# VH-VL binders against o94451r108to261: the designs that were tried, part 32

Target 1, 154 residues: o94451r108to261
Amino acid sequence: YSRPFAPVVHSRIRFRKSPFYDILEQFNAPFVVPACVGTRNTISFSFHVTPPALSKLLNDPKQYRVYLFSTPSETIGFGNCLMEFPTPQMELRINNQVAHANYRRLKGKPGTTNPADITDLVSKYAGPPGNNVVIYYMNSTKSYSVVVCFVKVY
Key: E = the ipSAE of ESMFold2; O = the ipSAE of OpenDDE; V2 = 0.75 times the mean of E and O plus 0.25 times the DockQ between their complexes.

## First folded at step 17 (VH-VL; framework fv_trastuzumab)

Design r2 (at its last look DockQ between E and O 0.42; V2 from the best seeds 0.00; counts 0 for: pae E 2.6 > 2)
Fold by OpenDDE, look of step 17:
Structure r2 (fold): chain C 154 residues (1-154), chain A 117 residues (1-117), chain B 107 residues (1-107)
Amino acid sequence: as target 1 above (154 residues)
Amino acid sequence: EVQLVESGGGLVQPGGSLRLSCAASGFTFKDYYIHWVRQAPGKGLEWVAYITPYSGYTRYADSVKGRFTISADTSKNTAYLQMNSLRAEDTAVYYCARWSYNAFDIWGQGTLVTVSS
Amino acid sequence: DIQMTQSPSSLSASVGDRVTITCRASQDISNYVAWYQQKPGKAPKLLIYKASSLQSGVPSRFSGSRSGTDFTLTISSLQPEDFATYYCQQYDDLPYTFGQGTKVEIK
């Protein structure tokens, strides 16, 4: 017995180019984090590391990372999307381990938020049932779209 | 002994369907990517699809997308390739292969699929 | 898709000869290339991975090298059992793609 997985139709999010990394691959279709005011919400999804990405993570770990990206859903269709998390007080878990990242942007300076580096929490072999992402959040006034990407760092 | 054994090949008419099996033994099946690679008679190798047997993630070559489905049964250590809407150009020896993160290190002996009217 | 242009398509050689087969990638793929040997009616057999790493159990007369986007498989001294078809493969990106193959025949 193996769990069947429905085919994923990826819709690529075009993030603004960074001088610190290149996005090589997007592992999942954008997952919607809905607005939530006054109550706590939890979303969960899974992503798969492709064989090429896994080869690179294993052979050249200093050059390649796995980042979690977020952007307001309303901006996806415009390209050059800016990095922004649903709330600076959110909690991110990868495979039940807490990811430590700064989810805040500089005041009055959009696009100053960095993606969350989750490389060390990602399973680097084909055995596990994928990688599970859980986001705990509250008081997010708009919808966000979250993707996990494979990046080359500089 | 680590091995893969394909079965299910045969003659089928265009538009027909066929299901191939790949039985694995001698290793932990769920820990590896399992791929199908085909080779038309007298031609080179073409990657077809892969699956992560435990989680069920799959990817396909454009040439077979929408027509072929790769699946796996971890309880049987077996991968499958359901082939629908078969075409003459699908005629090939179909190999299943284990991916060991840097290469296909284990191959089956292949099973021949012939699509002809 | 990444193309692997393999050359030559065929060559004739004698036992003891040095044989060189080349694959050129259509883009920079680092060293993510494997080489396989295939004999008639048999499945491919892994020889080299990561461009230059020799697979366990493969004779040391086989070697792989990289220069930019050019990848080379070398057989230092051809043996009777080495007459076969050889393929390169890139695994830098999906879909995985193979070279067209090189048939090594006896002169």
Scores: ipSAE 0.888, ipTM 0.958, lowest interface PAE 0.5, mean pLDDT 94
Fold by ESMFold2, look of step 17:
Structure r2 (fold): chain C 154 residues (1-154), chain A 117 residues (1-117), chain B 107 residues (1-107)
Amino acid sequence: as target 1 above (154 residues)
Amino acid sequence: EVQLVESGGGLVQPGGSLRLSCAASGFTFKDYYIHWVRQAPGKGLEWVAYITPYSGYTRYADSVKGRFTISADTSKNTAYLQMNSLRAEDTAVYYCARWSYNAFDIWGQGTLVTVSS
Amino acid sequence: DIQMTQSPSSLSASVGDRVTITCRASQDISNYVAWYQQKPGKAPKLLIYKASSLQSGVPSRFSGSRSGTDFTLTISSLQPEDFATYYCQQYDDLPYTFGQGTKVEIK
């Protein structure tokens, strides 16, 4: 048996570099948030904080954070992905707690949206059994891919 | 009171399989990372794998990927290490250990696995 | 993988001596180092975490320090029960890695 040709798998999203943080680890495979017309939709997924990341989050919480990132699914695999949430009309919950982030997008200004800093919601539930993400949203005209990342901030 | 107890070690031929158990007591098993760390006779310590017992997330050292599988049964407060395709180099005392956020603070007594013909 | 180079591999000392053991990390790992003591036939025992923090119940003669990527375990006045092998461990990144160990023999 010859080795099969494997299709290119986008297991990670490469975001445009930021002077304000370094992405150290992606906790989950990109999770698709489908386009949704005219009504509310809900998606959920889970991630866990790895043991080294937990150590850093609990010992050095000013320097180490957990960010949730989103980008249009069509752009992953090309590098330099830009941060963009599916719609301004969304609610993000981490472990059943509402996250407060700016979901605004500015037409014609890609990459102006900050990722959501969810660290304090994750640190409350840092150990196993892991972390749950729920996104309630409406009126997203594109499919988006979502990852939770461990970051070092400056 | 707080303890981990390994079992299932023994003599096995190269290419064989063995399943180790790590029974936990005295703490909330599902809330901790459980690791396996091994020590070849007269040698140092080598990290093998970890599991999050409730959610089932795992990672492995490169030396054991594809051959070893870590699992957990939270109803029995027990972690397992399934070891397949064993090699002589896998001969070691196998410890299970609880990871706190800065250390392995609880270790079992270890169970010896010997891989030889 | 982050390598932890521990030295010496063994040493002999008398009761009351000051003993130092060093580990060097192959890259910056901040303070993410733990030290363990292992007596023959027993599991490792945690001594020091976060490079210099003493674990509860560990005698104060044990201490840890960091200078850049160099980490030191010190036993200020060696006691007969300190005959053991000592290991450093980094926990900055997976795989977690240990130093090769230092066997401390009592003269």
Scores: ipSAE 0.517, ipTM 0.821, lowest interface PAE 2.6, mean pLDDT 89
ESMFold2 (binder alone), look of step 17: mean pLDDT 94; pTM 0.953

Design r3 (at its last look DockQ between E and O 0.49; V2 from the best seeds 0.00; counts 0 for: pae E 2.4 > 2)
Fold by OpenDDE, look of step 17:
Structure r3 (fold): chain C 154 residues (1-154), chain A 117 residues (1-117), chain B 107 residues (1-107)
Amino acid sequence: as target 1 above (154 residues)
Amino acid sequence: EVQLVESGGGLVQPGGSLRLSCAASGFTFSDYYIHWVRQAPGKGLEWVAYISPYSGYTRYADSVKGRFTISADTSKNTAYLQMNSLRAEDTAVYYCARWSYNAFDIWGQGTLVTVSS
Amino acid sequence: DIQMTQSPSSLSASVGDRVTITCRASQDISNYVAWYQQKPGKAPKLLIYKASSLQSGVPSRFSGSRSGTDFTLTISSLQPEDFATYYCQQYDDLPYTFGQGTKVEIK
């Protein structure tokens, strides 16, 4: 884990609207998960939960969640980005704990992948240390961009 | 006793710089967000910036972005506000405040910054 | 940014009076509102958080309520030490924003 030395301006990824949640805030600038074929790769980054988000997570835990989103890097900038993870066999860890999620889309149906709910693995204290994200993956033919977002669920 | 104590205020010319300090005691400094809030003479309260001392993450109000820098030294239990390119409208009492999930529950006594020719 | 429109800007009251101060948020911010008291030359003091929760050590004559985007601070029976300026604050989103303040003066 490395501490930031300066404020970071986040580039927002515009995901397709969902009837199940609204994205309220993006916690990190898109982190690139590079293509990797034939070998295993590991990426790591950190994100910070803002004071407003933390207040909501603590006061109204049933209404607010923290999701990890992924989309092909080539789709960024066109808006209406679809959820897609680097590989269905990837492993996601939040603060050294394994996140359990389904990273596979329905066959022939793009945009049917759900974001990974990592709420329970995120630290929920005032002035918390940054949250660490680690992704283990292999055989990803495309580059992906990953962001952690604060969402309101319905 | 839980407290915050600001220092470093004073008179400075427009375009000048000043560094404020906020010394914390009586609580675990790294467990809380530390904010700066200012109040122009005879006016209301304006949020300036916050820092998570442990992680170093920060945010700023648009009015000070690019000119002010908030930082923290956890080994000293102290937060700082480096103010550059100061303007007359930056004249205010500057408070540091502890954020505790739902409110600013601890405030310093404030330190006056006057920007004038 | 979220605006907190506070009213009135000032009011005159007597000891024992019921005092009501209101803040209207520019959008739905749920109950993420705090109230502060500030006396001349002093830092603000927390009174209410989460719209209606009384801060520890604050007298029970202070209370907060919410109706939609309207937030109200009530002093049931004004005491001599309550003459001060009061501010609401939203913490639904950054930047945090405050109401303009209400000065409670002695009649």
Scores: ipSAE 0.880, ipTM 0.955, lowest interface PAE 0.5, mean pLDDT 94
Fold by ESMFold2, look of step 17:
Structure r3 (fold): chain C 154 residues (1-154), chain A 117 residues (1-117), chain B 107 residues (1-107)
Amino acid sequence: as target 1 above (154 residues)
Amino acid sequence: EVQLVESGGGLVQPGGSLRLSCAASGFTFSDYYIHWVRQAPGKGLEWVAYISPYSGYTRYADSVKGRFTISADTSKNTAYLQMNSLRAEDTAVYYCARWSYNAFDIWGQGTLVTVSS
Amino acid sequence: DIQMTQSPSSLSASVGDRVTITCRASQDISNYVAWYQQKPGKAPKLLIYKASSLQSGVPSRFSGSRSGTDFTLTISSLQPEDFATYYCQQYDDLPYTFGQGTKVEIK
C-alpha cells in the first residue's frame, strides 16, 4: 500500500490549528515571495472573495474575517505550518492601503506571529476595485508562501 | 429598468452544443455575481454556475463541470453559458440571476433548452 | 453538499388561511436562507433573505423564522395572488441548493 507523495506545487497550506479562529477557505493558490538579500523586492497578486464568504463578511463582520498568512515555502508539505512573515521590515498593502500588523517574530519563540487581519481593507464587492495584495520587502533570507484566507473568529 | 434577458435556447441533439446569453441592463454589470440556475420541466431549481464579471472567477456544479463554461463580456454587459456534450438531463429552462449578496434578487425570464433526438 | 428538505410538497388552502412551509438543512447553516415564490411560466421572485428579513416590496403577511436547522416561511393570511410554488435556498456554501418546492393550491 503506497502513500501519496506531496505535489511539486502545493495548492493549499495547512497551518497549525488556533483556538482563536478556524480557516474556512483559502482564496488564492500559495504565492511565492522569493528570498531577497541586500536588495528590495515587490510582489503583487490578486484574490477573489467567493459569494458565500462575501455574504458572511457583510452580514457578520465580527465573526468572519479575512487574514493574510505567510510561512517559509520549505516547510509546506512537511506537517502543519507556522505563521511567519518574510521580514519585519516589510510593508503590506491591500487595495493600495497600508495594512497594519505585527510582522516581527520574537527570537526564541517560534509561532508567536499572528496572521494579518486585512478585513477592513478588503473590497466587499464582486466588482471594482477588486482585491490586490502588494508586499514591499527586503532582506528575506528565505522564500515564503502567502495565502489570503477566510476565517471564523472565536 | 433593472433586468436580465436570456437568449439562445432551443432544440439540440444529445452530444450537441449550445451557447446561452444573459444580457444585463439598468445596473453596473461588473459589480455583481451572475449565476445560472436551471429548472427541468415540472422540477425544482438547480444551481449551475457563477461568474464574477470583474475578476473573471468562476465555479460550476459537479453535474456540469467539464462540459459547461461560463464567461462574460463586460463591454457588452453580457454573460454567456457555453454548453457542450449536452445530455437529455440538461433539458431545462435556464435562468440567469443576479446575486445581491444575500439572495437572487433579479432573474431573467428564462430560455428553454431541449435535448432530444 | 448541503441538502434542504422542504415540506410539505404541496398543500391546499383557502383565502385567509395561515400557511406554514418548512425547510430543514442537513447541517448548521446559520441564518443563510432565502425564500422564493414562483408562479407558473415565470421566474422565481425573492421574498425573504437571511432567514427572516423581508425583501423590499414584499407584503408583510410573509415572514420567515429559524429554529436551529429548521426554517419556516409563514403567510399569515393567504391572498389569491399567493397561490404559487415556494422554494427555500441555502447560501452558506457552494453549490447553492434549493428545497424541492411547496405548491400552494386553491382548496
Scores: ipSAE 0.534, ipTM 0.826, lowest interface PAE 2.4, mean pLDDT 89
ESMFold2 (binder alone), look of step 17: mean pLDDT 94; pTM 0.955

Design r4 (at its last look DockQ between E and O 0.62; V2 from the best seeds 0.00; counts 0 for: pae E 2.3 > 2)
Fold by OpenDDE, look of step 17:
Structure r4 (fold): chain C 154 residues (1-154), chain A 117 residues (1-117), chain B 107 residues (1-107)
Amino acid sequence: as target 1 above (154 residues)
Amino acid sequence: EVQLVESGGGLVQPGGSLRLSCAASGFTFSDYYIHWVRQAPGKGLEWVAYITPYSGYTRYADSVKGRFTISADTSKNTAYLQMNSLRAEDTAVYYCARWSYNAFDIWGQGTLVTVSS
Amino acid sequence: DIQMTQSPSSLSASVGDRVTITCRASQDISNYVAWYQQKPGKAPKLLIYRASSLQSGVPSRFSGSRSGTDFTLTISSLQPEDFATYYCQQYDDLPYTFGQGTKVEIK
């Protein structure tokens, strides 16, 4: 059995700075979540935890987390991207486990959505099973870009 | 016994290519990051690249990016380093090393690559 | 890239001496530093990880410490087999980087 090699070429998304965390590293190139109206859609991608990040997650777990970020694709390139999920009624799974997060922003207040903390579902290990993300969603009128990031929390 | 054994080193002309192998034994190959680290004659250590044999993710030092390719065959417990467009400054002993989350705890004996006209 | 400035580049010592080698990181890297010993014609050997944790099987005369961005490897009482070159390494970020090495020679 052989697995295909996946070289990583990153296009960094610049999110607006948060007082609660610093983004240290982006693990995957932005994965596009297409618009989908009237039907359910499912997207899936994998990401890699780098050796430095894994060392920190193992040695200093209270200081470092793994967050899943999302932003409208049309906002990429303008910098200071705002956190926004495709729909508040989505389901996020990490390594086949359901992630629990609030995907809803405050009404009339853009940028009030928090990234999804998926730290506890991420494999703290270089071997199997790796790290897989699955998003189930529907009724998203825009395209979104999703990235998994390594963060230092305050 | 846990060990790594490099092979494939030799003399090559500038612009040439060479493929190194790193055979692992005594441990579960796919559970670790596998790295290449090189050392020019009489000089220090330079990190070159790593791979996760299980998932196939790789990263490279800027000095070798676009010229070197690290790969792995889990069925053979072997990592490889394909080196293309070799330069004189690539001359070094190339070590394969296992990363155990806090350090390189296992190293091979190294294999010498000499790039010279 | 993170720079690890190692000093001294070489030193002469006698058996029984206390030896100290230092690496200064170019930025705050917490305690993500390892130390290695290398003898001529041999691969590096791990001594210390996470700045101060002694690798299994390594003699207790070896120790590591941290003060801010300064990292120190200490050999409390140099033995004949300790004459070698030592390297520090940071693993706070990629690329991994090493100090330039310190050669410990017989006085």
Scores: ipSAE 0.902, ipTM 0.963, lowest interface PAE 0.5, mean pLDDT 95
Fold by ESMFold2, look of step 17:
Structure r4 (fold): chain C 154 residues (1-154), chain A 117 residues (1-117), chain B 107 residues (1-107)
Amino acid sequence: as target 1 above (154 residues)
Amino acid sequence: EVQLVESGGGLVQPGGSLRLSCAASGFTFSDYYIHWVRQAPGKGLEWVAYITPYSGYTRYADSVKGRFTISADTSKNTAYLQMNSLRAEDTAVYYCARWSYNAFDIWGQGTLVTVSS
Amino acid sequence: DIQMTQSPSSLSASVGDRVTITCRASQDISNYVAWYQQKPGKAPKLLIYRASSLQSGVPSRFSGSRSGTDFTLTISSLQPEDFATYYCQQYDDLPYTFGQGTKVEIK
């Protein structure tokens, strides 16, 4: 072989710890939301709820939730990532329903944005139609990576 | 009425391949997680893999990753387990099972795979 | 991986006896335990899910309970058809894991 080894692609994102939840499982490989300066863009991807997560969501919905996380792609692999959405003007849809979340970030206070709790929009079912994420956004100066995670809430 | 039926087991040499089938009847298997669970002769049960037949997501036990592939054909209500690079340790009865909510509530009768020289 | 330590590995009992089988989880798994019965040459059959819930069609002489990480299956009055091997299974996390089994034999 004369070619260099392929670059390592991070399959997981480590977020800064929170006293309010533990991340138990990441359902998808980080999905890139490209920068989008001066224009609009749309991305979509799918995920599934694993069998043990489904059991917990159905049996103990007060303790177990599904959160959508986002962080600037450039920060992955450099320690604990901070929660940050691409832009406060974005729209998140889960299974064609609009999610309600606060996408606003505070100037000078990284990591003050909460992940989106999408639990009530997630299909708790192995079969059709599955789980689909759509993000409509504009004017994001950075590329972001998005994961859907299974969490335990305290 | 509701059942799973495995087939495709047999005798194979180490390094060989087999393909198991799991045919569902009396229910639409694409609505459920479908798993493979194996049992070595005279031993306990070991989880192997699952698939979501509608969306095609899979997970594997570490002991079989890279050697086994689970797939599904929803038009035939059938799941498959392609087993490559077989080892003596893979000798077992292979069950397919439906995961309902909190249990494996439907099991097939099993198909025996023997890996021996 | 979560280990399920099942005891005893075998026991002998007479028809009418009360039989108790125990599994211990290697960590807190809440109530995410199922119990199965398996007769020789047959597939496992579900008895109990969520530690203590009886599956439809299973006789009421079967029951399950939890104390911390210890889980029990009880047969209140053993019947001739109950001579089999019993397995616990955790479903708190993948890989799903089973106890090694308890063979219930005729005395």
Scores: ipSAE 0.606, ipTM 0.853, lowest interface PAE 1.9, mean pLDDT 90
ESMFold2 (binder alone), look of step 17: mean pLDDT 94; pTM 0.954
ESMFold2, look of step 18: ipSAE 0.541; ipTM 0.831
ESMFold2 (binder alone), look of step 18: mean pLDDT 94; pTM 0.952
OpenDDE, look of step 18: ipSAE 0.899; ipTM 0.962

Design r5 (at its last look DockQ between E and O 0.41; V2 from the best seeds 0.00; counts 0 for: pae E 6.9 > 2)
Fold by ESMFold2, look of step 17:
Structure r5 (fold): chain C 154 residues (1-154), chain A 117 residues (1-117), chain B 107 residues (1-107)
Amino acid sequence: as target 1 above (154 residues)
Amino acid sequence: EVQLVESGGGLVQPGGSLRLSCAASGFTFSDYYIHWVRQAPGKGLEWVAYISPSSGYTRYADSVKGRFTISADTSKNTAYLQMNSLRAEDTAVYYCARWSYNAFDIWGQGTLVTVSS
Amino acid sequence: DIQMTQSPSSLSASVGDRVTITCRASQDISNYVAWYQQKPGKAPKLLIYKASSLQSGVPSRFSGSRSGTDFTLTISSLQPEDFATYYCQQYDDYPYTFGQGTKVEIK
């Protein structure tokens, strides 16, 4: 246990580096997805694409993407975080449209889950009004923290 | 036809406050980022802040953060810059400008702010 | 912050001359550069965006180009109405920053 005497509020999440993308910007403060053992829950939050990111998304959409990341909340601040979704039984909606991503991880292999590429759902609504995120989930034994990031892919 | 018009500039003492207005016409105000850019007398251009009028999302240059507040009233198609704790180095012509996602394509005529004893 | 180093700070030219103004970015900014013209007492006017795209209504004698972190504005045949100050601007990341300006004067 290395947590400070008082809980530390983290404004950013550091993820393990990937050879497939660089994280350029985090659009939101980590949003907590609470545990919900034996029940269902819904959370929602918003984020805004910054003007520089919007310019890149509109001009170079194959190279610049928007990814949604998740990690167990308890791991933040104890090193580089691994990508993990709350449960395989979840639904992610961006601007009321279903995102298609693989939420499952390989058994016993932490960090094998890819972040969700939500670019096509965001770029339709990119601009001043902002973007809505809704997560429907059930049977999550841990709390998770979620961020939406601007990335460059290779 | 597309226009931005600034107002509210004037002479103010150091430590004083002033509120600028940027009135928009001829386009859908809530569909664009509105920026403030300033130019000190005889000098170049410096970005100050932007707002998304529909959501209220804002960003500031470090030189004005904590002293200036940008806001918008979409019912009036107007953005505002509240300037507090003014300093001599804030003396400039203040432009509001529309960001077209690739450039500032529409600028107002500018309003002069002078901060002097 | 991304620095835009513009040169020259001023130049003198005659009507009909080819004029070239350069900006260098302090880091790779891809093609996220705009160019503006400003006449005394007036607001800036957009000429070029995305390094080389001509804004609608701007005469074709204006052009822009990129080589790595070096960006160039060219006026192929200077006209009397082109005597002004020119600024480059990067929009790769905030804060948006401008070059120092190049004053184009009549010779």
Scores: ipSAE 0.040, ipTM 0.677, lowest interface PAE 6.9, mean pLDDT 87
Fold by OpenDDE, look of step 17:
Structure r5 (fold): chain C 154 residues (1-154), chain A 117 residues (1-117), chain B 107 residues (1-107)
Amino acid sequence: as target 1 above (154 residues)
Amino acid sequence: EVQLVESGGGLVQPGGSLRLSCAASGFTFSDYYIHWVRQAPGKGLEWVAYISPSSGYTRYADSVKGRFTISADTSKNTAYLQMNSLRAEDTAVYYCARWSYNAFDIWGQGTLVTVSS
Amino acid sequence: DIQMTQSPSSLSASVGDRVTITCRASQDISNYVAWYQQKPGKAPKLLIYKASSLQSGVPSRFSGSRSGTDFTLTISSLQPEDFATYYCQQYDDYPYTFGQGTKVEIK
């Protein structure tokens, strides 16, 4: 029988514009990474690469990437959201493979964190069950919202 | 042989419902996107919806949102299009097509849906 | 939505003629365009993908090209079996959209 439908993306997070990339598509509705102090937490969600995005990833791999974005949940309603991960010590896995990225911002400089490039870990085929994201983290005092986006890089 | 075969078309009154089927064979169903594309009599082609059978993700044209539902049964290698609240303008030959990352490379023969009072 | 303005809507040609069909995209869509041939009572058949890549099994007399937002399907020497309706399609973004079609008729 048919599998349950994936949730429809109902909201977009508007991140501050970057001179290095343009966000073309948001693959998932913002996934909440709740605050967690003193204990380790694990969240997981899945996202789907759309046919147009997949075509571009395959045909023009140097121009298009898949980034994972994060921002404090409290900032979503204001637009021009800044990149910030739940904790610099988090572990990100895409399809059970560890993503290597720098989750730290420069000291005293908000908005200097880069999104995580997960392009090489994303499935380039429509195989089951899609792309799985797992985040291991602890000691995050705020709630964060995470989205995977399709970007054009410059 | 790689092929898609549509079925379920017919005559229905406005406001009625109809369920189309698209049976796939000759290829790994879950490795592809399946789309529905329709063509009104004597008119051009209009994209309707797509599904990723492996993940269940779907997307619809605005003209059918809220009325049509695309689904898939990977165990049967079959995609479906549930059409509710049908309108006269939904009258068309409905094709299912396989998306091969750059184009629709496989099409079914189509099934005619006629919405008329 | 991205519009694909196809021209002409119809044309008459003879066997051996060079035939050119054009689609103009309403915005920059790179080379994400496909071309299809459709005969009466039949499903569309893929001819060209990625603007200029010839689908396997399609005769070499068919070719595709791009100039900015203009996409062209060319039949170098029309054959009797080529009389049909042709459609362009963009797959840069959803919704996928097709040109209005060009009917190639015998003169």
Scores: ipSAE 0.842, ipTM 0.934, lowest interface PAE 0.6, mean pLDDT 94
ESMFold2 (binder alone), look of step 17: mean pLDDT 94; pTM 0.956

